# VHH binders against WD repeat domain-containing protein 83 (wdr83), part 30

Target 1, 315 residues: WD repeat domain-containing protein 83 (wdr83), of Danio rerio (Zebrafish) (Brachydanio rerio) (q6dh44)
Amino acid sequence: MAFPQPRPQAPQLPQHLWRTVDCQQGAVRAVRFNADGNYLLTCGSDKSLKLWSVSRGTLLKTYSGHGYEVLDADGSYDNSQLCSCSSDKTVILWDVASGQVTRKLRGHAGKVNCVQFNEEATVMLSGSIDGTVRCWDTRSRRMEPIQILDESQDGISSLKVSEHELLTGSVDGRVRRYDLRMGQLQVDYIGSPITCVCFSRDGQCTLSSSLDSTVRLLDKSTGEMLGEYSGHVNKGYKLDCCLTDKDTHVLSCSEDGHVYYWDLVEGSLTLKLPVGKAVVQSLSFHPTEPRLLTSMEGRVQVWGAEPEDAAENES
Below, E stands for the ipSAE of ESMFold2; O stands for the ipSAE of ESMFold2 at other seeds; V2 stands for 0.75 times the mean of E and O plus 0.25 times the DockQ between their complexes.

## First folded at step 15 (VHH)

Design w7xy (from v_r, 15 letters changed; framework vhh_7xy4_2; at its last look DockQ between E and O 0.91; V2 from the best seeds 0.83)
Fold by ESMFold2, look of step 15:
Structure w7xy (fold): chain B 315 residues (1-315), chain A 123 residues (1-123)
Amino acid sequence: as target 1 above (315 residues)
Amino acid sequence: QLQLVESGGGLVQPGGSLRLSCAASGFTFRTYWMAWVRQPHGKGLEYIAGISSGGTYTYYSDSVKGRFTISRDNAKNTLYLQMNSLKPEDTAMYYCARLPDEWELPYGSFDYKGQGTQVTVSS
C-alpha cells in the first residue's frame, strides 16, 4: 500500500494581531525591527525616537534631540547604537544605553527621509529630499560626510544597505544600486516616484514600490522585471514594501488601511490584512520569523503567524 | 524674508494662453515641493498643479490636465504655470504655494502662499 504524499501547506503569514502599542508620538512615520528582531523603533512626528521590547510591548527608552519629525531610524547589529534622520535636516547617532547623542550631523539641504547603518556600523547612509545620499563615518570625530552621491535628479525616498551594495529609490522614478567597493552603478527605470526599496533575502532580487500603486520585483543583476504586484492604493504617500522572511510573499502598505500580501512567484493576492481605517504608512518584517510590524496614525501593531498564546507556548 | 511673488496674470479671451511666474526667496527653493492653487471669486481654494523638488514629478487636477503645465527653474528660484486653451471657468486668483510635506500631494496642505495674481478669461 502506498503512503500518501503530504499536501502542500499554506505559507505561515503574519495575520494574527498580537499587540497594539499606542506610541504617544503623534503620527508614527516609520517602524523598524532591530537586527535580531527583539526590539522595535518608532519614529514620531512629535520629534521623538522610541525603543520598545517586541515581546513585552513595553517602552524601553525615548531619544529626544531632533528639532522636527523623525522620519526613519536604524539600529546597529550589536544593539549598541541607533541612527535617525529628520525633517530638521540632520542625522543623529545615538548611544542606545545612555540615550545620549553621540553625533548630530548636518549638511543635507532639506528633509532627510531615510537612514541606515552598514552591516559593520562603521558608516551611516542617509538620503534626502535634496537628492543626495551622504555617507558618514561613525568612528571618527569628523562632522563632514565621507562621500556624497548626487546622481539622483530628485529627492531620495528610501535606501537599503546589504554588504557592499547600496540600493536607493528616488522621486525621479529610478532605483539605483551602487557597488560601493567597485564604484559601479546600476540604474533601473520604473517611471513613477519610488517610495520604498529593498533586497530579497536571497540577495538575487530587488523590490520597489512607487506612486503608480505598483510593487515590482526585478532581477538584481539584469534589471529584468520578474514580478509586478498591484491592487493596493499608493498614490500620494511614502509607503513601505518588503518580502517575507523566506521570500515567499511580497508585502505592501496601502492608503486604504490594509497590508497586501502577494505570492512572489504567482503574483496573486494571498491576503488583504485589515490594519485599520487610515493610511498604513510603514511596515517592517522580522529578519527570521513570520512577524510583522505596522504603523497607522500613532499606533503600532505587532502581527504573528499564529495566535500569540500558541506562539508563546513554543518559547 | 520668506517671499512668494506671483506675476503674469491678466485678461485673456477664451482659448488664449497665459504664463504665470512665481519668484521665491528666503528659503531653499530646490528642496520644497511646490504647487499652484486657485480661488474663483466667492469659492474655496482648488489645488490645480504640483511639482516635486527636482521637477521630475508633476500632478494636475482633472480640471486643468492637458491644458496647463507646471514647471520650475531651481537655478532661478522660480515656479511657472503655462496655461493654454483657457476657459471662463479658469477665472480665479492664482497662488503659488510651498508644500512642507513631499508625500501628501495633491491632498497635502501648504505652509506658505503668495499674494496671488488674478486671471480673468472673458470675451
Scores: ipSAE 0.805, ipTM 0.908, lowest interface PAE 0.8, mean pLDDT 91
Fold by ESMFold2 at other seeds, look of step 15:
Structure w7xy (fold): chain B 315 residues (1-315), chain A 123 residues (1-123)
Amino acid sequence: as target 1 above (315 residues)
Amino acid sequence: QLQLVESGGGLVQPGGSLRLSCAASGFTFRTYWMAWVRQPHGKGLEYIAGISSGGTYTYYSDSVKGRFTISRDNAKNTLYLQMNSLKPEDTAMYYCARLPDEWELPYGSFDYKGQGTQVTVSS
C-alpha cells in the first residue's frame, strides 16, 4: 500500500500499464495522441488508420483508403481532420467525422515516412524515402504540392512542425531546421542515419535519435550538443524519441523491448520500462499529462504515472 | 517487370580484386535500400553489405568490412560491390537484393534478388 497524500510533486513518469488496445491492424507502425490527448491514432501495416478513445479504450472509427501500410498520422488542432502517409507513396487528408477521404495526394517517388499538420492545419508536411519534404495545401482543390524541399541527400525519416519552424531528420545523418516564414535553413550534422526528431517544449533545443544507438540534445540556435543519451538499442529500426511534457526527461524506444528514460540534465538513466520482448517501434507522450503510448508488434499500450490497481506498501 | 541482373563474377586468385555490378529495372531504384548477399555452396545466405537509397549510409558484415565497398549510381540504376583482398572463403554466389523495409536492418529480409554471379577464389 502507498501512503496517503500529499505527494508534493505527483509522479512525473508514466510507468504503470493502464490499458492495452486490441488494434487488430497487424504491426502498428506509429501511435499518436491527438492535440488534446483524449484520442489516439494507430497506423496499421494492414493499411488501416484507426481512431480510439484513450480513456475508454474503444474504437471510434476506421479510415480505409491507403493501398499499403500506414506509416504515420496526425490530427488537426480542432479534431476535425486527420492526415496520414503510407508505403503507397501517398498522403491522405481525412474528414474525422465522416471517415471520408478529402484528398489523396500523390507526387512522392517512394514511401512516405512521416506527416504532420502545421499548427493552423492549413498545410500538411510529408517526408519521404525519396529525400524530399512536400508541403500540401489542405484548403485547395489542387493536387500539387505548394512547395518541395529537396536539400536532403537521402531519405527523410522524421519531421516536426513548431510555430514557424520545420525540423527534419534524414538518413544522410543531418538534422535540418527550416524557418518557414523566412526561408532560412540550419543544418546540424549528427553523422548517423536519423530516425526521429523533435523540439523541446521550451523551444530552445532539438532532440534526435539515430542508428548509432544514441539520442542527442542540441542547442537549437548554436548546434552545440547539450546532452547525449545511450544504453538502448537502435541499430536498424526507425524508433521514436521524445521529451516529457515538462522537459525533465528524454525517452527513446529500443529494439530490446524497453522504453528508456534519461534525466535530461544529468544524462543518467532513470527508468528502463519493460514493454515486451520485441522491438518497441513507436511512442507518443501526452501533451499535458504524464501518459505514454507505446506500440510493439501491433500491441498498443497506455501507461500512466499512477497504478490503476492495488496499492503498494512503499512510497 | 522487376529485374536485378548481376555481373562481374569470375575466377580470381587469393588477394585479387573483382567488381560486381547489378543492373536494376522495373522499379524506382533510387527509393530503395539495396544489399549484396552471398551463398557459399551448400550453405545459407549471408548478408554482406547494404546501402541506403541515397547512398549516404552503408553497412558491412564483419567478414567483409574493410575489404569490400558497396556503392550505387542512381542515375544509371546500378548497384556495385568492389571486392578487394579476396580470400578463398569469399567463394560464393553473389546476389543483388532489394530491401522492402529498410527500417528492419539488419534483421529484415529482401523481397527480390537476382540470379546471382559466381565468385570463385582459388590458387
Scores: ipSAE 0.795, ipTM 0.902, lowest interface PAE 0.8, mean pLDDT 90
ESMFold2 (binder alone), look of step 15: mean pLDDT 85; pTM 0.872

Design w8l (from v_r with E104L Y107S; framework vhh_7z1x_3; at its last look DockQ between E and O 0.88; V2 from the best seeds 0.83)
Fold by ESMFold2 at other seeds, look of step 15:
Structure w8l (fold): chain B 315 residues (1-315), chain A 123 residues (1-123)
Amino acid sequence: as target 1 above (315 residues)
Amino acid sequence: QVQLVETGGGLVQPGGSLRLSCTASGFTFRTYWMNWVRQAPGKGLEWLSGISSGGTYTYYADSVKGRFTISRDNAKNTLYLQMNSLQPDDTAVYFCARLPDEWLLPSGSFDYWGQGTQVTVSS
């Protein structure tokens, strides 16, 4: 050896616990980063939605107005609005700063499992056990949905919006992708109830988790299955899946208290992160950094790729 | 005023078949996952089968897999259980049950029950 060789660059995977937050919301059904990754949202079985500072780990605001468990939430790109959905069959639009309910939107015939803003926060999209996706205008005084999508044969469990595309997952075992500009629909048959869907960061693939304890990566344009990831337990819970910030790994929650990481290309298990002894219900990956949120029971944990460095987390 | 009413029980010989029905009222049936549960004489409750709100996903306990079939007709607000190859150990009161939260299925509890219908398998 003439010179010391650089160490091989290991994957930057969130595996070091930075913080534990006891949310005091009963079970936390969903945890979500905001668009810039500086805040997080917690959806409580106690009917509350809470906003937290990621870097400080401190509660910033509590939003009360749902009549039953809060099941999902999203923040607008400019941090001015939140949306949330609940077992009370409603979608709520919130003003972040005042904490006031701007709109309480009714129309779904059953519990609402998922909700998200489009990129411009001009609409909210919600998916329900009633099998419909509803599109709501955020800017008008109108309380009725501007569009209802009813192609699903069973409940909607998950949705994601990217640019002009809407991706949905259904208990009917199908992942549906709507091109909202062109009015087109692509359907990919998975064959087991879908629990979570998302896009890859490069926008070329879709990822889905299902109750057959399998996560699948598909080519977005052709529907070809590119990867299949298993070994975790997903038999009866609505568990989240995602891709890392650089699309190097696939993650899934698990009923066995772990978050599983698989190499995206090779499909091999890279890391089985021990979160705790109960179901890991939800996860969220930071938009640009190797940082992960997990929820288990009433606790949220923040994970980083290195042991905590206070300089990076004090901004 | 949620109501679940089971019918279709009775006396049947070993190897025989029965079809149970459960008629629902007082709630939006098509937005709930539904289940069948039984209680044999002197025994605790045994979960048998469940079905998703749209009917596209069904699941079964090992003890009845292959012999029992769950189905639903959302237009008629009715849940069904087709029971084939019945044996004396299947003798029980059979209940229709509503699942309030489909995503906590392994730890969930039923919030409404029917009165039950007696099934007796005896030669």
Scores: ipSAE 0.827, ipTM 0.915, lowest interface PAE 0.6, mean pLDDT 91
Fold by ESMFold2, look of step 15:
Structure w8l (fold): chain B 315 residues (1-315), chain A 123 residues (1-123)
Amino acid sequence: as target 1 above (315 residues)
Amino acid sequence: QVQLVETGGGLVQPGGSLRLSCTASGFTFRTYWMNWVRQAPGKGLEWLSGISSGGTYTYYADSVKGRFTISRDNAKNTLYLQMNSLQPDDTAVYFCARLPDEWLLPSGSFDYWGQGTQVTVSS
């Protein structure tokens, strides 16, 4: 048993390249782990959605059916269904195993930027440049949305669902949190177009990224700003942000080819991960392990906390 | 078919003001970010300003920031550019342009252009 020499009190952060996947999908607009972290989805500007094995880096299936680029996707918890959204103004529900389109849902007046299942995968929620969030029943034969949320004054860039809550980000500079059971709405004003929103793992905070090159952490219940993180570049792209699996650090993509890590509490820059020389457009953090996915142009990279051969030797 | 028609150009003296309009048809105007671009005699295209689909976000090139104001009226399918403190080097043909993907760096990504309207700043 060798005793490694880590920094005292420093959490394990994914900073070692394990794998590069050339997806052959044009630009990869979004990369997403599935719920258990064993699979990943890639959303291509070539109109395709692809499913990959994270550990092997191998293509498992290609999903074709969108008429324009795929902008976001999500997998159901049981791995039986996928949803995706596109510049073709549609949301598609897919059967994972067969690759067949189960539903192609129309109604948005413009491109659809974001999509996610609720926890039970009985509903899909989508957000569009048309300023609406639409809720779609996955089991109904009717093709109309069961609910339309139109409070936003500009396009919807990002959404996340947690139990009975819906978090949305808009170009109008506002983060909105809906309590879908009680019909309540909380609005937090950021003041710059929102590019990505998410919940903290403990559910007590929200995180947002915006075109003023700033990521902000807010108290969910009060809207009070708890942290502000900058130094990266976000001027014109819809870049992803997230929190680490233990809520120790804030991450953001950047237009300068890096992923930035900040200590959540102190707000100081911990790591500037060099991904490449182009825009890092999307990221996804593993649900339980220090593992990160990044996309840059047509490439997806898998990052771990230790060099891959060292991690395999420790297992 | 997508159509963009600019109006409001003309001759003004240095320090003057001018308001350009761009009327859109053949597409759902309210779901596109829109931009103004100009071309001076013998020169390439220069991006000036953009506005989000809902009109809540505006952005400008440094050369015109503070002097030009972009706006839109989605009920009228019309884009505007208010131009103040005009200088002789603002002389150009001005085009409105449609941005097909709002989440890309503004540059050669515009897919449709108007015919242009001439602005001449001369004493």
Scores: ipSAE 0.810, ipTM 0.907, lowest interface PAE 0.7, mean pLDDT 91
ESMFold2 (binder alone), look of step 15: mean pLDDT 84; pTM 0.855

## First folded at step 16 (VHH; framework vhh_7z1x_3)

Design x10f (from w10y with Y106F; at its last look DockQ between E and O 0.96; V2 from the best seeds 0.88)
Fold by ESMFold2 at other seeds, look of step 16:
Structure x10f (fold): chain B 315 residues (1-315), chain A 123 residues (1-123)
Amino acid sequence: as target 1 above (315 residues)
Amino acid sequence: QVQLVETGGGLVQPGGSLRLSCTASGFTFRTYWMNWVRQAPGKGLEWLSGISSGGTYTYYADSVKGRFTISRDNAKNTLYLQMNSLQPDDTAVYFCARLPDEWELFSGSFDYWGQGTQVTVSS
């Protein structure tokens, strides 16, 4: 008498294509989930910002007001506001429902590469090729930044805000973490221009991508290198990296048309996801579910861990 | 009016050195990545080297690695190219070029160019 063998559990990595959206925005420079993961933002080289329903794959609203390419965007926690940044040197605060520009903030001396709200959406933080991070009050009519951080020796490529912490990446090869409550700064030297930074979900690690085609995981508090991930191509583009929703894998865009997944602990390649034949420039991982957005040229794709029908059948 | 003006070219013997300068005006120099490109007589444009806006990242074509050094002085709005161990096939007009999009290095597209400076390496 033999016992039946249990069936293997399905993988929890987004590898099944759910949707392809032709955004009609020229190149999509950045793709971002909103805070709850139900909407996505696309940042167009045609100067537009668009909001889409993730589940339906349908356009909800187009935001026009930037004078050049939109390079990054973020949505507020309550879905009432958006912020965006552009090659036109500005940061824009938008009202989601009306589509109107609430504020157009000037002051950066060059292109603004990255922008994000803090958790409460009381401020926006922006990073520029001018080497500064600027903090803007979302509530007042004042057009001047409330704070300017100028420690970087070269352009700012990426920033992320989590609680009281600000993480920045610079072309100077350094990842900087500011403790905004304590007024302290930790600097971690990577040695190659940083293209993207993010926090791990558990808040204990930082992840960075750089132009040496390497993604690195560091202990947030000490700066100790915990992992190093390579095999992809990142030599000339600002490519995104991230961790999965449960911190099990590291992801990176690649110039070869793939998204690479590495096991966080082993550092071995788990999946080489074929997105297309051009540079995969941006990605965003769902805050709580195994769901991934990718952008390549003017297309955005939504990926899930199961075929879409199977994912809808949970009980 | 964006202007880029190259100086420092001339005639040099094989094995010699030259230092090219490019003075920028009409734009915020310190917020642009800058490049050197050359054109030999009867040939196409050849990209040589680039440098980030803050000067902390430099990159080179294989043909000039180890011989050429790019640098910049943002206080003087000036880009430099130090060229060592010059050979006759380095004879060209050398141009300073502005990179409009630092995150598309593979495109090689430059939006403004200088007038060029002639470098001649003669046997």
Scores: ipSAE 0.846, ipTM 0.926, lowest interface PAE 0.6, mean pLDDT 91
Fold by ESMFold2, look of step 16:
Order: structure tokens, then C-alpha cells, then sequence
Structure x10f (fold): chain B 315 residues (1-315), chain A 123 residues (1-123)
């Protein structure tokens, strides 16, 4: 009997360096794809926010207006607006095209760690070391938040919005999920300060990273632990975690200069990507393609699944 | 004006206990992570313990785990260190310190310090 030789199937994971961007912003605290993945945002300790073309690696615009370091940012789905948050205790709404501040929102009692638009960009949501999440109306000229969520017993480190749900992570070791339509709240106790939260792409799971150097995947509806991922180092930094574009792998930044990839289902380490010799502080995964952004110190790197001379590098 | 004032130091016998206090003013205490650090005679600075802004997370140097307990009362703007089972090598000036960036816990970069309080452990 004769059998055809099986073809090994390599995972489609971004492991090839395509581009290095020296942002000249001091330490880059956060790196983010925009909603369609064609642009990236860099949040600088030098107080600047910058917008870049992913494919060309070129600077498109610099946004100046924060009084201290920029800690997080998000772009609206129509690419017309940006929001950002800072250790200056403010949230800023920007007009992308003009680079002008349209609103500078005050009210948090301390550093604002995270910020995101809802999908329609009618609301900005911000989370602070003061233990509150604040909801801001983007459409009106009012400066007061439309809602304040104060259930947390300690600072808010991360938040994500998906459809009608808000997911938050707190230093109090809890992941909270709010139904924004109904005001309902589900709490999952992790037991270690949360550094990052996100939803799975299919919306059925939540992922969290914490200062016990462990990333955890939970079933959203039941709270059941579906996966636990470790081996990286997360002891004292607010490090990002995420899922790949097709929910096949879990990723985490690490203080040892790597990004770790685990198979979501088996929990086994698939790849330990050497980014550099310092803390990898932030990452962002492309919404639809196997592309990854990393930030380490003052540089951002773009990673792809194929070597740098792939067809997309020719455009 | 940011001020941190330590109290509660003094002379204690080996095996004894002390409770240090640090009263904060001039800033929003409840939005900062706080720490205790000491300096023994002829030695460098030694970080001992830290506590999150809401008080729900505490962490310790190996040298003091199980003997020292950090706590805070945000209503009183006060940080505490309970020190038990003190020995002569715990003799030092003890400082409270404000952590400017809670997401670089072990950088050793504190932006405001108290003047310190002397703890002396001797028979």
C-alpha cells in the first residue's frame, strides 16, 4: 500500500519582523491598531500620541495636548476621531484630520489607565487608578460624564467594549462584565491584580492577565476556567494580552523581552517570540490578519506570518 | 506641598514589635501606591513592602515576609507598617515613599519620601 506524503501545516502566526518604527516619543506605553488594521497609534511618555501607516511605516500625524504621559488610545470605526487618556487625569477627544483637541475631559481623581470608544463612537469609556469607569458623551459639548461606575475596590487597569458589553479589569483581582443596555453586572474573581482584559473574537470567552504571571481564559456565560497560560514574566508591569485574529492562540507580553503564544485549546506553548532585551509593554493583534504590533522601550515593531519580502511589503 | 511624616519609631528589645505610621498631605493619597523602605547604618536603601491605592494588593521583600504587615487607611490619609519579631539587624531609619508609576513596581523610583523614623532593636 502507498500513501501520499502529508504536508506539514505551519501555524499562521506573526513571527517575522516586517518593520521597526523608532517613534521618538520616549517610552511607548501602548500600541494599538485602528479598527480596520491599516493604521496604528503610539502612546508616548513624551506626552504625544502619533498615528502611523502600518503598510508604509510612515508618520501621518502627531497629536499634542496631554500634560503628562499618554497611557492608552483608541480610534473610532469611521477613522474620524481618536480618544486618549493620560497620567494628567484627562481623557481627550481628537479630530483625526485636523489634529485638534475637540474635548479635554476632566473628573478622574488620578491617572487614567485605559480608554475606548463604543462601536458607534457615541461614548468614550475610561478607567482610572481612582477605581472608577467613566462614560463620556462624544456628541454633546457637556463636560460631565453621563455615567460613573464605581463598583471596583481598587484601580481600573484595562477595559474593552464589545457590542453592548463592557469588560473591566481591576487591581482588586476581579474581572467585571457590564451589560450596558440593562445595567447588569457579572463578576469573576481572579485573585491577583488584573493588567489586561479582552473578549474572544467569537464573543464567548474572556481573557485576563494578572500580576501572578498567569493569563486565564474563562467561559463568559458560566465563569468556568477554560484555559490557564503561564511561563512568561508579569510581576510589576501593566502588560497586554490578546487572542489571535481567529481565536487559535493566546498571546501575552512579558517582562523578559518576549511575546508568548499558547495554543488556546491545548494550553501548550507554541512560540516564544524574541522581541528584545527589555520589557515588552504592549501589543496589538490585527483584527483580520496574522499581524502583530509590539512596543518595547521607544520602538514599535510590526510582525507578520511570512518573511519581510512578502507581497504585502511591495505595495 | 506633598508631605509624608513617619512616626512610631523607637527603641525595642529583640523579639519585640512596633507599628509605624505615615501621615500624608498635599496630594490625593487614595490614588497612589505606597511603600516602606529602610536604611540600616552603613547600608544602602532596602525596599520592604508596597500596597495598592485601594489597599487590596500588598507585596513584600523576602526579608520581611511573615514578620511585617503593610496597611493603609485612606479616610485618614495614613500608611502603616506593623513590624513583629524584630531583631538587631532590623535597626534602621524607616521611610514611607510614594510610587509615581504603579506599573513599574520594582523600579525603585519613588518621587516623594518622608524624613524617616529611627527604629533601634537592642538589648
Amino acid sequence: as target 1 above (315 residues)
Amino acid sequence: QVQLVETGGGLVQPGGSLRLSCTASGFTFRTYWMNWVRQAPGKGLEWLSGISSGGTYTYYADSVKGRFTISRDNAKNTLYLQMNSLQPDDTAVYFCARLPDEWELFSGSFDYWGQGTQVTVSS
Scores: ipSAE 0.862, ipTM 0.933, lowest interface PAE 0.5, mean pLDDT 92
ESMFold2 (binder alone), look of step 16: mean pLDDT 87; pTM 0.883

Design x11k (from w10y with S107K; at its last look DockQ between E and O 0.98; V2 from the best seeds 0.87)
Fold by ESMFold2 at other seeds, look of step 16:
Structure x11k (fold): chain B 315 residues (1-315), chain A 123 residues (1-123)
Amino acid sequence: as target 1 above (315 residues)
Amino acid sequence: QVQLVETGGGLVQPGGSLRLSCTASGFTFRTYWMNWVRQAPGKGLEWLSGISSGGTYTYYADSVKGRFTISRDNAKNTLYLQMNSLQPDDTAVYFCARLPDEWELYKGSFDYWGQGTQVTVSS
């Protein structure tokens, strides 16, 4: 039996463990690179948010002020501010350098699952189990949201902001894309509770994960399904998905302790990265380099494209 | 503070139907996923069904899929279970239960329970 010649080897993917960090935060609900990829944020079930140096693996600062688990966080593009959200139904704006709470915003009727700054960090956007997305002014002392988006028929699980666009995922099985300046709304029906959404690096596609254990790639402008990726397990957790730094592969967390990589174009499984024996709950891909963060229970791991020994010798 | 009160149980013949209700108070009902659980005489607890906070996602144990239907009315703070094609082994106390963490459907414990309503299926 003759097999087809293998395709040329794809660029190396982050599959080599560089560092393990025991965060001492209880369960780490979310792990996030900052915009330049030099820092990472960890969101703890112990109610803390922590900032770490990626290269050194060292703790830089702990942010305390939430009354319950921290569920998501984001850093402003200039690295001066952080925002976070929690089961305590609040969104907090932090000053990075001082560690002080700048604003603590209440209004959601239930836990807040996701939060992100817009590009200028003039607003924070938050999504909640109450089915709303709320926009908060970062510059004023106003305690009320400047906008509430209530189109969703069930909880909001994930949101991402890119330029003037907002992408949201809901338990109602829909991915929604808002043009925040023009007031346009595109709705894509997936049919299963959405757990994570993101944009492709080239801005032409959206990616969503859902509780039917399937990740889907859609054309942003038309809503046409371009790819469908499965084989992992996502049945009951809010798991992250993403695209690699060059849009070559689709990634997903999995309840079986792996991160799955699929070739974006071929749809075939490229790598099944063993992270551990528990649910891999969160991941974040470096903005420009083949580096990956994963969280499992109370630990965060940093993965690179080459073995640590080889990277050290070349550095 | 938090209160869940089940009603609608009773005696029914095999093949019959019942509709259970659970009235909630003391919390923001529409922001919690809700569940039905039962306990047959001398047996452990058996999870039956759950429903998302907005009501758009429902899920069932294999033992009741196709026969039972979970629903909710957030305006009335009420959870429902429509039970059809009842058989004697459906005899149990039925509880409604609040799920505190919606993103662990199979590993979380329920934080508040009703007192239960008895369902008896007998000729």
Scores: ipSAE 0.833, ipTM 0.918, lowest interface PAE 0.6, mean pLDDT 91
Fold by ESMFold2, look of step 16:
Structure x11k (fold): chain B 315 residues (1-315), chain A 123 residues (1-123)
Amino acid sequence: as target 1 above (315 residues)
Amino acid sequence: QVQLVETGGGLVQPGGSLRLSCTASGFTFRTYWMNWVRQAPGKGLEWLSGISSGGTYTYYADSVKGRFTISRDNAKNTLYLQMNSLQPDDTAVYFCARLPDEWELYKGSFDYWGQGTQVTVSS
């Protein structure tokens, strides 16, 4: 008789539902933590952007000004500004406190799929179905981009900025990393339309998701493939992927209503989180805590590593 | 004033080839994913193939994979479908169609399409 192997232990991963927010924005195309993780942004197919308190679960402000669906958004490090992008071909810079549009930036020839501030919020970067990435100065009153990157052969689906590096994903099946300090461009060919890119927390790896239902981890400096994660469904949607706050696991949205977690090193499935019965389109991982946002249809959910505390009824 | 105009249909013998064209106007063609759809006599619409805005990604229904090739020329605002090894079951009206949401390929609806061009496969 052989002895059984030890059972895997439950990880400290966000798997317990803390809150559900019915956003009343139609479909929520993207959900994002702000830089400190205390607020969240929801991008609505109803053309609105909303800011919420994560801890209280309450709506703080609605931002209206886009002519079509809001597809992505980001908050500045100091919580003073937001940027957003839309199917209306524009990027908007907002003043958080007043709710006013600071700038509405035109120039993209088609839908703008992704937008992010750099770390200092001195520029915004946007990526479009027109195949360009545009860099916009947040402090100047000029409406022209300060840089246009047009190396892509097809639409830009995702971008992320880390210090002096810009990572982009394209429908042309390529992940591009610009080292703007050195003027260098690294191109990694994945071979299937890219839906999301991100950096690892330690800055040593890049992660990409694509329409071949595969998430890939690459060594940033060499381009060597370090991991390949599958089993989820990503065939026709722009789905988010990310790494956990401590780079222990890889996450992906899925068209089957789950968020998949894989052990980063072993590549094995650790958790298949049931979010619902529809496409889980967007996710965002808290910058420092094991907390996850998901969006599915018009609902956003907040997930934590521990069940919600029942001790509130004591004394 | 979005306009899509299909041409190149006609009568062809079984095993033959035909090339369809779709000329687009009234919108920025190079920023939209485009598709071909057909309707056989007495049947519903059947999606055949799609192509990304830059032309680098193509995808096909199983019924036509290996026989049909989608392509585009963004400088000419034109979408193409090369059809080889045609059989009588390929007899249909063929439409080009614009995809408004590229990130819902299998469940998305088309917002504009043309009048269609008839393809008839018979001796």
Scores: ipSAE 0.845, ipTM 0.923, lowest interface PAE 0.6, mean pLDDT 91
ESMFold2 (binder alone), look of step 16: mean pLDDT 87; pTM 0.881

